# Designs tried in a protein design chat: VH-VL binders against Sulfopyruvate decarboxylase subunit alpha (comD). Part 8

Target 1, 169 residues: Sulfopyruvate decarboxylase subunit alpha (comD), of Methanocaldococcus jannaschii (p58415)
Amino acid sequence: MRGSLAIYNALKDSNIDFICSVPCANLKNLLKLIEEDKNIINIPATREEEAFGICAGAYLAGKKTAILMQNSGIGNSINAIASLYKTFQIPTLLIISHRGDLKEQIPAQIPMGRWIEKLLDVCEIPTYKPKTPEEAYKLIKYASSYMYKISYPVALLFDALYWEYDLEK
Below, E stands for the ipSAE of ESMFold2; O stands for the ipSAE of OpenDDE; V2 stands for 0.75 times the mean of E and O plus 0.25 times the DockQ between their complexes.

## First folded at step 2 (VH-VL)

Design z05 (framework fv_zagotenemab)
Fold by ESMFold2-Fast, scan of step 2:
Structure z05 (fold): chain C 169 residues (1-169), chain A 119 residues (1-119), chain B 112 residues (1-112)
Amino acid sequence: as target 1 above (169 residues)
Amino acid sequence: EVQLVQSGAEVKKPGESLKISCKGSGYSFTSYWIEWVRQMPGKGLEWMGEIYPGDSDTKYEKNFKGQVTISADKSISTAYLQWSSLKASDTAMYYCARLEYGYDAFDIWGQGTLVTVSS
Amino acid sequence: EIVLTQSPGTLSLSPGERATLSCRSSQSLVYSDSNTYLHWYQQKPGQAPRLLIYKVSNRDSGIPDRFSGSGSGTDFTLTISRLEPEDFAVYYCMQGTYYPLTFGGGTKVEIK
């Protein structure tokens, strides 16, 4: 579980203490590590847009927040990003499991998988794509500081290749 | 012991509804995809679709979408395969299996449920 | 849809002999991560399939070393170096590189 462990350690070392998650298969090991940590509040959400609302409230209450989601949820969250995050200058860390790569040949998921980087760019959210656990740790540490400097979300995209690190035996 | 246990054999008539089950034990049921595979008598294996019980996300092979419904009840660690109206051509052995991530291989299999549809 | 063609359809051999089973795919099974998601399963009469080899050449836990997988791109082989009586079964290849997941038609290894 090297991939999920690197993300978890970076979140912990960055003092992230409030996480809202929309579960998906690639995030399962990471969610297990977070659930076992009594120092992190983890609120499961049924929809990604709900997660953005919950984390905005948590930030205003003094929490350091992250949202765990898959890329398909960003489309329904554009209004929350514009109306809450941009207007009120709210930082959060977006940990996004990237679907719609070549392995996901399901037509409904392909457009969002290929549009996610463009959508994040249109929203002016800085986006990084860690390729290894070592990169993930460093980039999350950097992003968690950077989001406070810009007072806005920063996104980390984790593709199917990254999740292979969870499966090394 | 990690295992998948399927419901017993079924004998049905065309037009009847049916729901068969696959119960997981010995592991975190919500953490693995459950796969459904059909094997018609004397024939090979066909992938039908899958479900992730943690969020009920489903994927279907195109010829089975609309023919069957895949669902799961995570409170009892059970996945389901359901027909609203059976056809004689649905006569087959149905297997559930667990997907090991990264390998995309079916590492644990249920014992199978034989479904016979005859007039 | 990826088509997997297994050959021969039936292989008649005696215990102690080597079995060589072929699986050919309609296109390359190499994913963008450089992994090849081709797997082999064994099915005995009246039983569920069992995973033998995953990702071309890796033996699943508990699988004897007489089973080995090899190949690349579109051409794959399962080898049983010295057939034991319990090895007479049908063998299926499967690809996980692309949805939908697909199986080969199977090779039956039977007693001569």
Scores: ipSAE 0.000, ipTM 0.481, lowest interface PAE 16.5, mean pLDDT 84

Design z06 (framework fv_zagotenemab)
Fold by ESMFold2-Fast, scan of step 2:
Structure z06 (fold): chain C 169 residues (1-169), chain A 119 residues (1-119), chain B 112 residues (1-112)
Amino acid sequence: as target 1 above (169 residues)
Amino acid sequence: EVQLVQSGAEVKKPGESLKISCKGSGYSFTSYWIEWVRQMPGKGLEWMGEIYPDDSDTKYEKNFKGQVTISADKSISTAYLQWSSLKASDTAMYYCARRYLDSYYFDYWGQGTLVTVSS
Amino acid sequence: EIVLTQSPGTLSLSPGERATLSCRSSQSLVHSDSNTYLHWYQQKPGQAPRLLIYKVSNRDSGIPDRFSGSGSGTDFTLTISRLEPEDFAVYYCQQYGSSPYTFGGGTKVEIK
């Protein structure tokens, strides 16, 4: 749980108050922490592109937003990133569970795991890859400030080894 | 222009205390780790530990834990390496360097502080 | 801890010659993010080290293209295609496959 706790604490301390999530197994503990926090609105979405639309609306209504998702969802969200986020200069934090890298057991996830960093770079989204709970806390705090400076999304990628911190006693 | 400027050379006797400094400029000091590296005369490089100036979070290589103290004052963009009681075996060049959070390499280095401990 | 072994300890070469420096790790340096955090530093006499190559093969800004890095897993090479007088120095490899950071023992490139 240490992995999820560090992310949760950083989001809370960054005054993130609106989260849209597309659930996946690695995000389960983090989502439980968020759902128990009465100061954070958490809207589940069926698809990642819906989450981008919902968070854009929330931002325009004065909310500080984050999207919790798996990296495969970036592929179906490129149009929303380009036509909505880039065009209207919308900040958000992207908390991405990185699938398709080392130890990936689902073959369909492998291509997106290899391409995700380059796709985020093409979208001009600054991307950070915390390796420990301590790094996650520091990088999320930094990214939450930085996204307002650039008026655009900032991404954090969490790999399979990061989520092993949630398996600690 | 990114710079790390270290304090000047020190000549000390065994048992004396010492605090050397590393001042960063030309970048966001609180966004980078400061690394400390020892180089004994004629020998290679040894990582000693690091500090994140924004919250003073420290990590030490196990052989240096308890031997030195690493600290920082972010208000003046300065990190410190301190000994409570020097030994002759502490004679070395000490370098500071910076590291971005997820890069894991040391991109800018200070000029070094030579510490000589002898009687 | 991961141990880095550099060979040879000393290379005696003339300007214009090719230098090939080896760095071998006691275990694989591939990180969970698929990056390999193996870096090369140059140290000239009386000077601080300077970053030369990061993540196996990426040259730091201002580093001439005669310097190249290659390798994977546990076996890494720094190549200087045509030695210039300013290249005579000690070269260190460094890893962060896991904590702590460790350095190789260095290879001294000296004038023959």
Scores: ipSAE 0.005, ipTM 0.544, lowest interface PAE 12.7, mean pLDDT 86

Design z07 (framework fv_zagotenemab; at its last look DockQ between E and O 0.03; V2 from the best seeds 0.00; counts 0 for: pae E 15.4 > 2, placed apart)
Fold by ESMFold2-Fast, scan of step 2:
Structure z07 (fold): chain C 169 residues (1-169), chain A 119 residues (1-119), chain B 112 residues (1-112)
Amino acid sequence: as target 1 above (169 residues)
Amino acid sequence: EVQLVQSGAEVKKPGESLKISCKGSGYRFTSYWIEWVRQMPGKGLEWMGEIYPGDSDTKYEKNFKGQVTISADKSISTAYLQWSSLKASDTAMYYCARPLYSSWFFDYWGQGTLVTVSS
Amino acid sequence: EIVLTQSPGTLSLSPGERATLSCRSSQSLVYSDSNTYLHWYQQKPGQAPRLLIYKVSNRDSGIPDRFSGSGSGTDFTLTISRLEPEDFAVYYCMQGTHYPLTFGGGTKVEIK
């Protein structure tokens, strides 16, 4: 669970203290690490758009937020990104499990996997794709400070090859 | 506040089945792994395996896989260690413990369940 | 599997003396995140083990400062600077760096 541990350590070291999550299989180990951390509030959400709303409220209440989600949830969240995050200049970290790319076994996931980077670009969300646990830690640390400078979300995409690091110790 | 309370001592014969328990209280049971550790009489500590009660995800040390079954009932905050057929070599003190998953150290321990298997 | 070798097996000392306990691993315990997941536990007769030191050198809450941990890579030490009567116990090291989690064989600190 080396991949998830690097992400968790970066979130912790960036003083993220409020997380909304929409669970998926690739995020399972990361969610377990977050759940045991008494310094992080973790609110599970039924849908990604709900998570954006909850984190916006938490930020306005002084929390340092992140959203854990699968890329397919971005489609349902476009309006919340535009009407809340862009309009009111709200920062958050988006930790996105990137489905529909290399090694995808479910055909229905493929279209969103192909579109996700372009959709994030249309939303003007800076997006980074860590390839190793070391890179994940570094990029999350930089993204966490950068999001406050732009007052807007920053996204990190983790593909199937990244999650293979969770199969090793 | 945080406590792990284990079931009482057991005296069994070879071939009998057994299920011992570890009840967690004072914390969110589904948010932490439960570890099982064996200590044979006069010997050291051996990690047997673990379970995450929230989704019943399990890991076993290879020598215990197939020898025991680890399970949990999240509705009553209780983890279990079970044998279908006990052997004399299963005689030991069995501890449950709660790890900090991010650091893999055991911050809380149950009091232990002594299992004696003799003819 | 990582083998942890503790030495000596038994350490016979008097109260007030310094105890030095060794734990050596068959391979490096440095994880890819640069953390070393080597921990120390104390077990008194008839009791469950209790955590003393985690991640090489960090004392658990309530552990007296006479207990200290040190080391790196494959060679680790638990030091008790001045033995008190309640410190006579068995001490185990444990590694969390690789599955399966493993314990050392233990060092018994007994009264001389």
Scores: ipSAE 0.278, ipTM 0.762, lowest interface PAE 4.1, mean pLDDT 91
Fold by OpenDDE, look of step 3:
Structure z07 (fold): chain C 169 residues (1-169), chain A 119 residues (1-119), chain B 112 residues (1-112)
Amino acid sequence: as target 1 above (169 residues)
Amino acid sequence: EVQLVQSGAEVKKPGESLKISCKGSGYRFTSYWIEWVRQMPGKGLEWMGEIYPGDSDTKYEKNFKGQVTISADKSISTAYLQWSSLKASDTAMYYCARPLYSSWFFDYWGQGTLVTVSS
Amino acid sequence: EIVLTQSPGTLSLSPGERATLSCRSSQSLVYSDSNTYLHWYQQKPGQAPRLLIYKVSNRDSGIPDRFSGSGSGTDFTLTISRLEPEDFAVYYCMQGTHYPLTFGGGTKVEIK
């Protein structure tokens, strides 16, 4: 679980203490680690737009928040991002599993996989794409600070190759 | 294939400066830390510090802080360990290594650079 | 810093015998993610260390199954079930749970 461990450790070291997640296959190991951590509040959401709402509330309550979701979640949350996060300048960390790109076998996932970076750009969300667990750790720590500097979400996009690190030692 | 190739053996006198190198290849150099480990003659391994070439983030073990400088040139995938003024006690084998940060173990090592400091 | 104490300092054995190496840490090596980052390296004369075992009990790629690691908390063991001639070397434990990273003093496995 090298990939997920790196992300988890980075979240911990960044003092992320509130997470809202919409489960997906690629996030399974990470969610397991988070769920085992009693110092992190993890709220499962049914929709990604809901996750953004929940995290906004948590932020206002003094939490440092992250959202775990698939890239399709951005598509489902565009209005929430615009009307809530952009309007009220709310920071949060976005840990995004990138589907519909490399090695994707489900055709319905492909369009969103191709659009996600453009959509994030439209939302003016700084986006990073870690290639290794080491890079992921560094970028998450950076992003967790940067989101406060810009008072806005920062995204880290993890493709299929990244999650293959979880198959390794 | 992942490789770490270190510069050749050095013979120096006390007071001299020295900069040894570790060149990485076969992987994305800026995405992994580089570790430096000292091994004095007939002694064990000592962690000296590390650098992340991607942003030059550097950490030192307290006994090596201020005693050596760890740096990197990512344009040529090379990490460096240098002394401004060598001591006889700096005589040792120096290894660079690539760690898996999430697991904090070193699975790739350079061949080592022997540094001999004597008057 | 974490102090890793290895014992014995030297272990004299014959090929075919069982080797048991100990590594004791000054405090728990369990990290917040519930993993224990205690690793074992082998070093032969004139060579760089080679990773044998990672996270207490996992053999690295290409490592024979005669090598095994065990332990928890502060007490760890490397076992070589049946020594081969090529196994005579120095073995180091290392912890990556806490900064600064630290190594044990090493155990030399020499031929009797």
Scores: ipSAE 0.017, ipTM 0.609, lowest interface PAE 7.4, mean pLDDT 93
Fold by ESMFold2, look of step 3:
Structure z07 (fold): chain C 169 residues (1-169), chain A 119 residues (1-119), chain B 112 residues (1-112)
Amino acid sequence: as target 1 above (169 residues)
Amino acid sequence: EVQLVQSGAEVKKPGESLKISCKGSGYRFTSYWIEWVRQMPGKGLEWMGEIYPGDSDTKYEKNFKGQVTISADKSISTAYLQWSSLKASDTAMYYCARPLYSSWFFDYWGQGTLVTVSS
Amino acid sequence: EIVLTQSPGTLSLSPGERATLSCRSSQSLVYSDSNTYLHWYQQKPGQAPRLLIYKVSNRDSGIPDRFSGSGSGTDFTLTISRLEPEDFAVYYCMQGTHYPLTFGGGTKVEIK
């Protein structure tokens, strides 16, 4: 749980009070921590595009928001990011999980992690890639402040190795 | 509204060159792969390859590599499928499609371009 | 290369009946991110394919709830709970987990 606990503590210490999540297996420990916290509104969404809409509304209502998602759905959200968040200068924190890339030696594969970085760069979203729980805490705290300075989303990308820290007691 | 509009039907002779087009609108063209799919008369669907117009990264199915060229002109939001020398066996319907997040599903399809190659 | 085997090749049914279409993969379609990139398309004569179901069980926007998908690993099913006249078409499964992308051979659902 050390990986998920560091993320959770950073979100709490950054005063994130509204979280919209698209449920997936690799976020389950983090979502459990958030569900147990009565001071955070947690809204599950069925699609990533919905999560962007929900958090935009919550921001306008005065909430400090984060979106928890897996990288497989970010492509569906490109138009929402450009048309809503860029246009109306809406901050949000993107906690993006990727347990692994396509690692097929047979056949040759382009890692999906590389594709997510192309998409985030096209959207002009500053992206940080914490490798340890200590880095995750510091970078989430920084990103949660920075997203307000730029009035735009900031992303934290967590690769497959990061979630191995949840195997520690 | 997202649309993929393909060039019109072509009637060609063996040995001629051909370049068919797929114009994307209603979305950021450079942020999505464009897939090409062949459907031979009375047959199923075959993936031919794809291009990411943002950087022209291109992948081919092994039997189409070297047989066709996939390209894009991002300034006019258009992808292309091109033959330098058509064969009668190239007679088919050709679709372009837009995948979401690489090539894992195609949420929009062009209307198709029928290519007929006959002597 | 991943082979998707659809069965039956043709399914002859009447309107109002339940259709069950099978797609079997030669390898697991579970990707390292825990997603299963198995999708279903509908194609009517003279038309481009239309996405019905993505990632096994998720209906695309505007797809009626009589269409449902299920399955895991290598075995997948498209179910049409009560056939409507517009549902008589060819249905293809497709996998996006492994390159090259491959389609099943199709199941034609035709009026009996």
Scores: ipSAE 0.000, ipTM 0.489, lowest interface PAE 15.4, mean pLDDT 85
ESMFold2 (binder alone), look of step 3: mean pLDDT 93; pTM 0.940

Design z08 (framework fv_zagotenemab)
Fold by ESMFold2-Fast, scan of step 2:
Structure z08 (fold): chain C 169 residues (1-169), chain A 121 residues (1-121), chain B 112 residues (1-112)
Amino acid sequence: as target 1 above (169 residues)
Amino acid sequence: EVQLVQSGAEVKKPGESLKISCKGSGYSFTSYWIEWVRQMPGKGLEWMGEIYPYDSDTKYEKNFKGQVTISADKSISTAYLQWSSLKASDTAMYYCARGDYVWGSYPFDYWGQGTLVTVSS
Amino acid sequence: EIVLTQSPGTLSLSPGERATLSCRSSQSVSHSDYSSYLHWYQQKPGQAPRLLIYGASSRATGIPDRFSGSGSGTDFTLTISRLEPEDFAVYYCQQYGSSPLTFGGGTKVEIK
């Protein structure tokens, strides 16, 4: 679980105290760590656009927020990002698991982030792609500060190679 | 305990409709793909398609697109495979399985017990 | 689509012998940034398939270490180092390197 532990420690050390999550298999270890932490409010959401709404409200109530989600959920959230986050300048940290599906791989065998990176770029959300647990920790710390400087979401994409760190001995 | 439980065997005539089910338990149903696999009598395994129950995103193998419909009801943790008009060539064992994106490789780690569908005149 | 060819179709062996099963893909199912997208399943008569090996070489939970997988690119091998009576079954390879997902035709390991 070294990959999930690095993310969890970075969120904790960045004083993130409110998390909305849309679960996926790659996030299960991370979600367990968050659920066991009494200093973090963890609200499960059924849909990603719901998580964006909840976290916007939490931020306005003084919370430091993150959203845990799968890449497919960004498409559902474009309107909330535009009409709520961009319009009202709301920071949040996006922890995005690139689980992939066959639809994303039609011409390219591997979902290398072409579609998700394009969508995040259209939304004007700065995006980082940590490759190791050490890099994840450092980039999350940086992104957590940066999102307040820009008053807008910052995203971190975690691909299949990253989640292999949760499986190593 | 992770478990996929499928509906019971069906005996149908050509032209009839059918809907079979696969109920997941012991895990977060919306966090995993459900895979459908056909095995004709005495033959090997054929992937038919998949669904991500969270948003009902579906992918079909080309030869099954339009022949069968895959759906899911996440409120009861159940996936479905449906035919509007069965053919004798649909006679097969149908398996559902859970797809897990581990190591980038997407293995089918848990399988249902199978639903035998027999279509004869 | 990627076609998986398994050989031999039938392998007749005695308990205690080594079984070597081959799976050849029509195009590469390996990626430089990821493990190979090839899995092995075991199916006994009247039963659902069971995952044995995923990502060409990783044993699934509960699978004995006499089962091992190897290979990359287009050539893959499942090895059973010392056959036990319960290992006589049909074995299928499967790829996720490209849509659609495909299975090999199977290799039946039968008692001699």
Scores: ipSAE 0.005, ipTM 0.472, lowest interface PAE 13.9, mean pLDDT 83

Design z09 (framework fv_zagotenemab)
Fold by ESMFold2-Fast, scan of step 2:
Structure z09 (fold): chain C 169 residues (1-169), chain A 123 residues (1-123), chain B 112 residues (1-112)
Amino acid sequence: as target 1 above (169 residues)
Amino acid sequence: EVQLVQSGAEVKKPGESLKISCKGSGYSFTTYWIEWVRQMPGKGLEWMGEIYPGDSDTKYEKNFKGQVTISADKSISTAYLQWSSLKASDTAMYYCARTYYYDTSGYEYFDYWGQGTLVTVSS
Amino acid sequence: EIVLTQSPGTLSLSPGERATLSCRSSQSLVYSDSNTYLHWYQQKPGQAPRLLIYKVSNRDSGIPDRFSGSGSGTDFTLTISRLEPEDFAVYYCMQGTHYPYTFGGGTKVEIK
């Protein structure tokens, strides 16, 4: 669980107190840690665009928000990012499980995996790609501060190699 | 220990309203989806829809959208399936089941089932 | 919508014989998490369905070793190695890979 534990500790140490999630297998260990934390409001969503709406409302109510999702969820959410987040300058932290990179074995995930970095760039969302648990902790801490300075989302992409840190240590 | 207990059999006339229930116990009711499945007499299984009791979010199979309403009351760990106006074609056994884990990235399996509620609609 | 086709519709066998039930899907059942969400349920007359096999080949708790599941992609098989009297029932495959969930039409295993 070393990969998920590093992300969880960084979110806690960044005072993130409201999380909306669309679960995927790579996020399962992280979601368990969050669900067991009584100091974090955790709202599961059925779709990623719904998560963006919920977190926007939570931010306006004074919460410090993060969204947990896989990269295909960005495609579903482009309108919410443009019309809500960019227009009203809303910060949130995006924790994205990156599917469809070179290690991806499911063909349907490959196009979105190739496009995700370009889509985030078109959306003007700063993006970081941690490769180790130590790097994840440091970059999440940085991104959590940075999102408030720009009043806009910041994304962290976690690829298939990163999630190997959650296997047998 | 985990169990889903459904309400008793119902005999109704066409045009009447009906609400049947499924009560979960022995687990965290708000962390699992509740599924509704129809079985018409002598026929196979049809998925109708589901609800996540934690936030009452619902999904319906398209042919049941607008025909039934799925709801839940998490304070009493109970999910509901409701008709505003029953038809003779609604005569069926209705089962509730739970989905093993709340995971929208993959729909898992129905590990526990209720005993079923027989609904008979006749004049 | 994923269509599951089960064959045969009825399988007439004697106790002690091997039963092989087929389930074919209209498209691949591999999900983005690399799991295949194809499951098998048993329904006896007057009873609720019972989970038998989940994710292609995993036996549910308490299910005897004579039941096994196999397959990949779009072709899946449920095998009962030696039929017992209590195994005569209707068997349904189901996919949980994509919304909406869908069931096969069922295979009735009956005494010859």
Scores: ipSAE 0.000, ipTM 0.460, lowest interface PAE 18.0, mean pLDDT 84

Design z10 (framework fv_zagotenemab)
Fold by ESMFold2-Fast, scan of step 2:
Structure z10 (fold): chain C 169 residues (1-169), chain A 119 residues (1-119), chain B 112 residues (1-112)
Amino acid sequence: as target 1 above (169 residues)
Amino acid sequence: EVQLVQSGAEVKKPGESLKISCKGSGYSFTSYWIEWVRQMPGKGLEWMGEIFPGDSDTKYEKNFKGQVTISADKSISTAYLQWSSLKASDTAMYYCARVSYDLYGMDVWGQGTLVTVSS
Amino acid sequence: EIVLTQSPGTLSLSPGERATLSCRSSQSLLHSDSKTYLHWYQQKPGQAPRLLIYEVSNRFSGIPDRFSGSGSGTDFTLTISRLEPEDFAVYYCQQYGSYPLTFGGGTKVEIK
């Protein structure tokens, strides 16, 4: 589970204290680590656009927020990004499990997997793609600081190869 | 006409190596995940792992990692499950099955390869 | 890992009767795409399993309409409305939403 451990440790070391999550198979180990941490408020959401609304409110209440989701949820979140995040300049960290790339087994996610980087770019969300647990830790640490400088979300995309680190014995 | 054909039954002694095969036909072999499933005598189904033949990417259930190797040769549309040193506890029926972006679930199964390991 | 618990382990019925098979998961199988990747397989003695129902309630090609699936979250049911002789088999549920992929322990539907 060292892929999820690197993300979890980076979130903690960045003082992220409020997380809204939409469950996804690749996020299961990370979600368990977060759910067991008494210093992080974890609010499950049914849909990704609800998570954006919840985290916006938490930020306004003084929390440092992150959203855990899969990339297919970005499509139904465009309105929340434009109407809440861009308009009110709200920072948050997006931890996105990149589904719909090569070897994706769930067909409904394939189109969004091909379009996700372009959609994030038109939303003007800076996007990074960590390849290893070490890189994930560094990039999350950097992104968590950077999001406050731009007052806007920063995204980290974690592909199928990244989640293989959670399967190591 | 889509089918997976597995190699024949094997009778082995503990410590011997073994490689069994699963050959796909009637479809694009490189476009579907191949799953390996074990069924011990009188027991249920256990997922062992999978491979995507297009690039040989593999995933294993943790109890099988290091005990078996899953591989594929896309030039002959064949996936493999192999042991370097068999144990009596490896006695089981081994199935391969495909999963694709066209369907959710394991829609095509091989007929199974019975592996018997006894001294 | 997600544990799937099937009950009962054995269901003894006569042809013409209704069979109701349960599968419970240790955590919700609802995904962010609003789908649930819970599948049902049938295995007859000496044969490979075959796909019956995919994504909770969708019948796979060629499966008779007496087979139906239902459920959500953690509780799932396979129903055979009127058992035919060829339906006496072992049935397995399986989740495809999270690694490692897992199967239930199976429910054997046997003739009384």
Scores: ipSAE 0.000, ipTM 0.462, lowest interface PAE 15.8, mean pLDDT 85

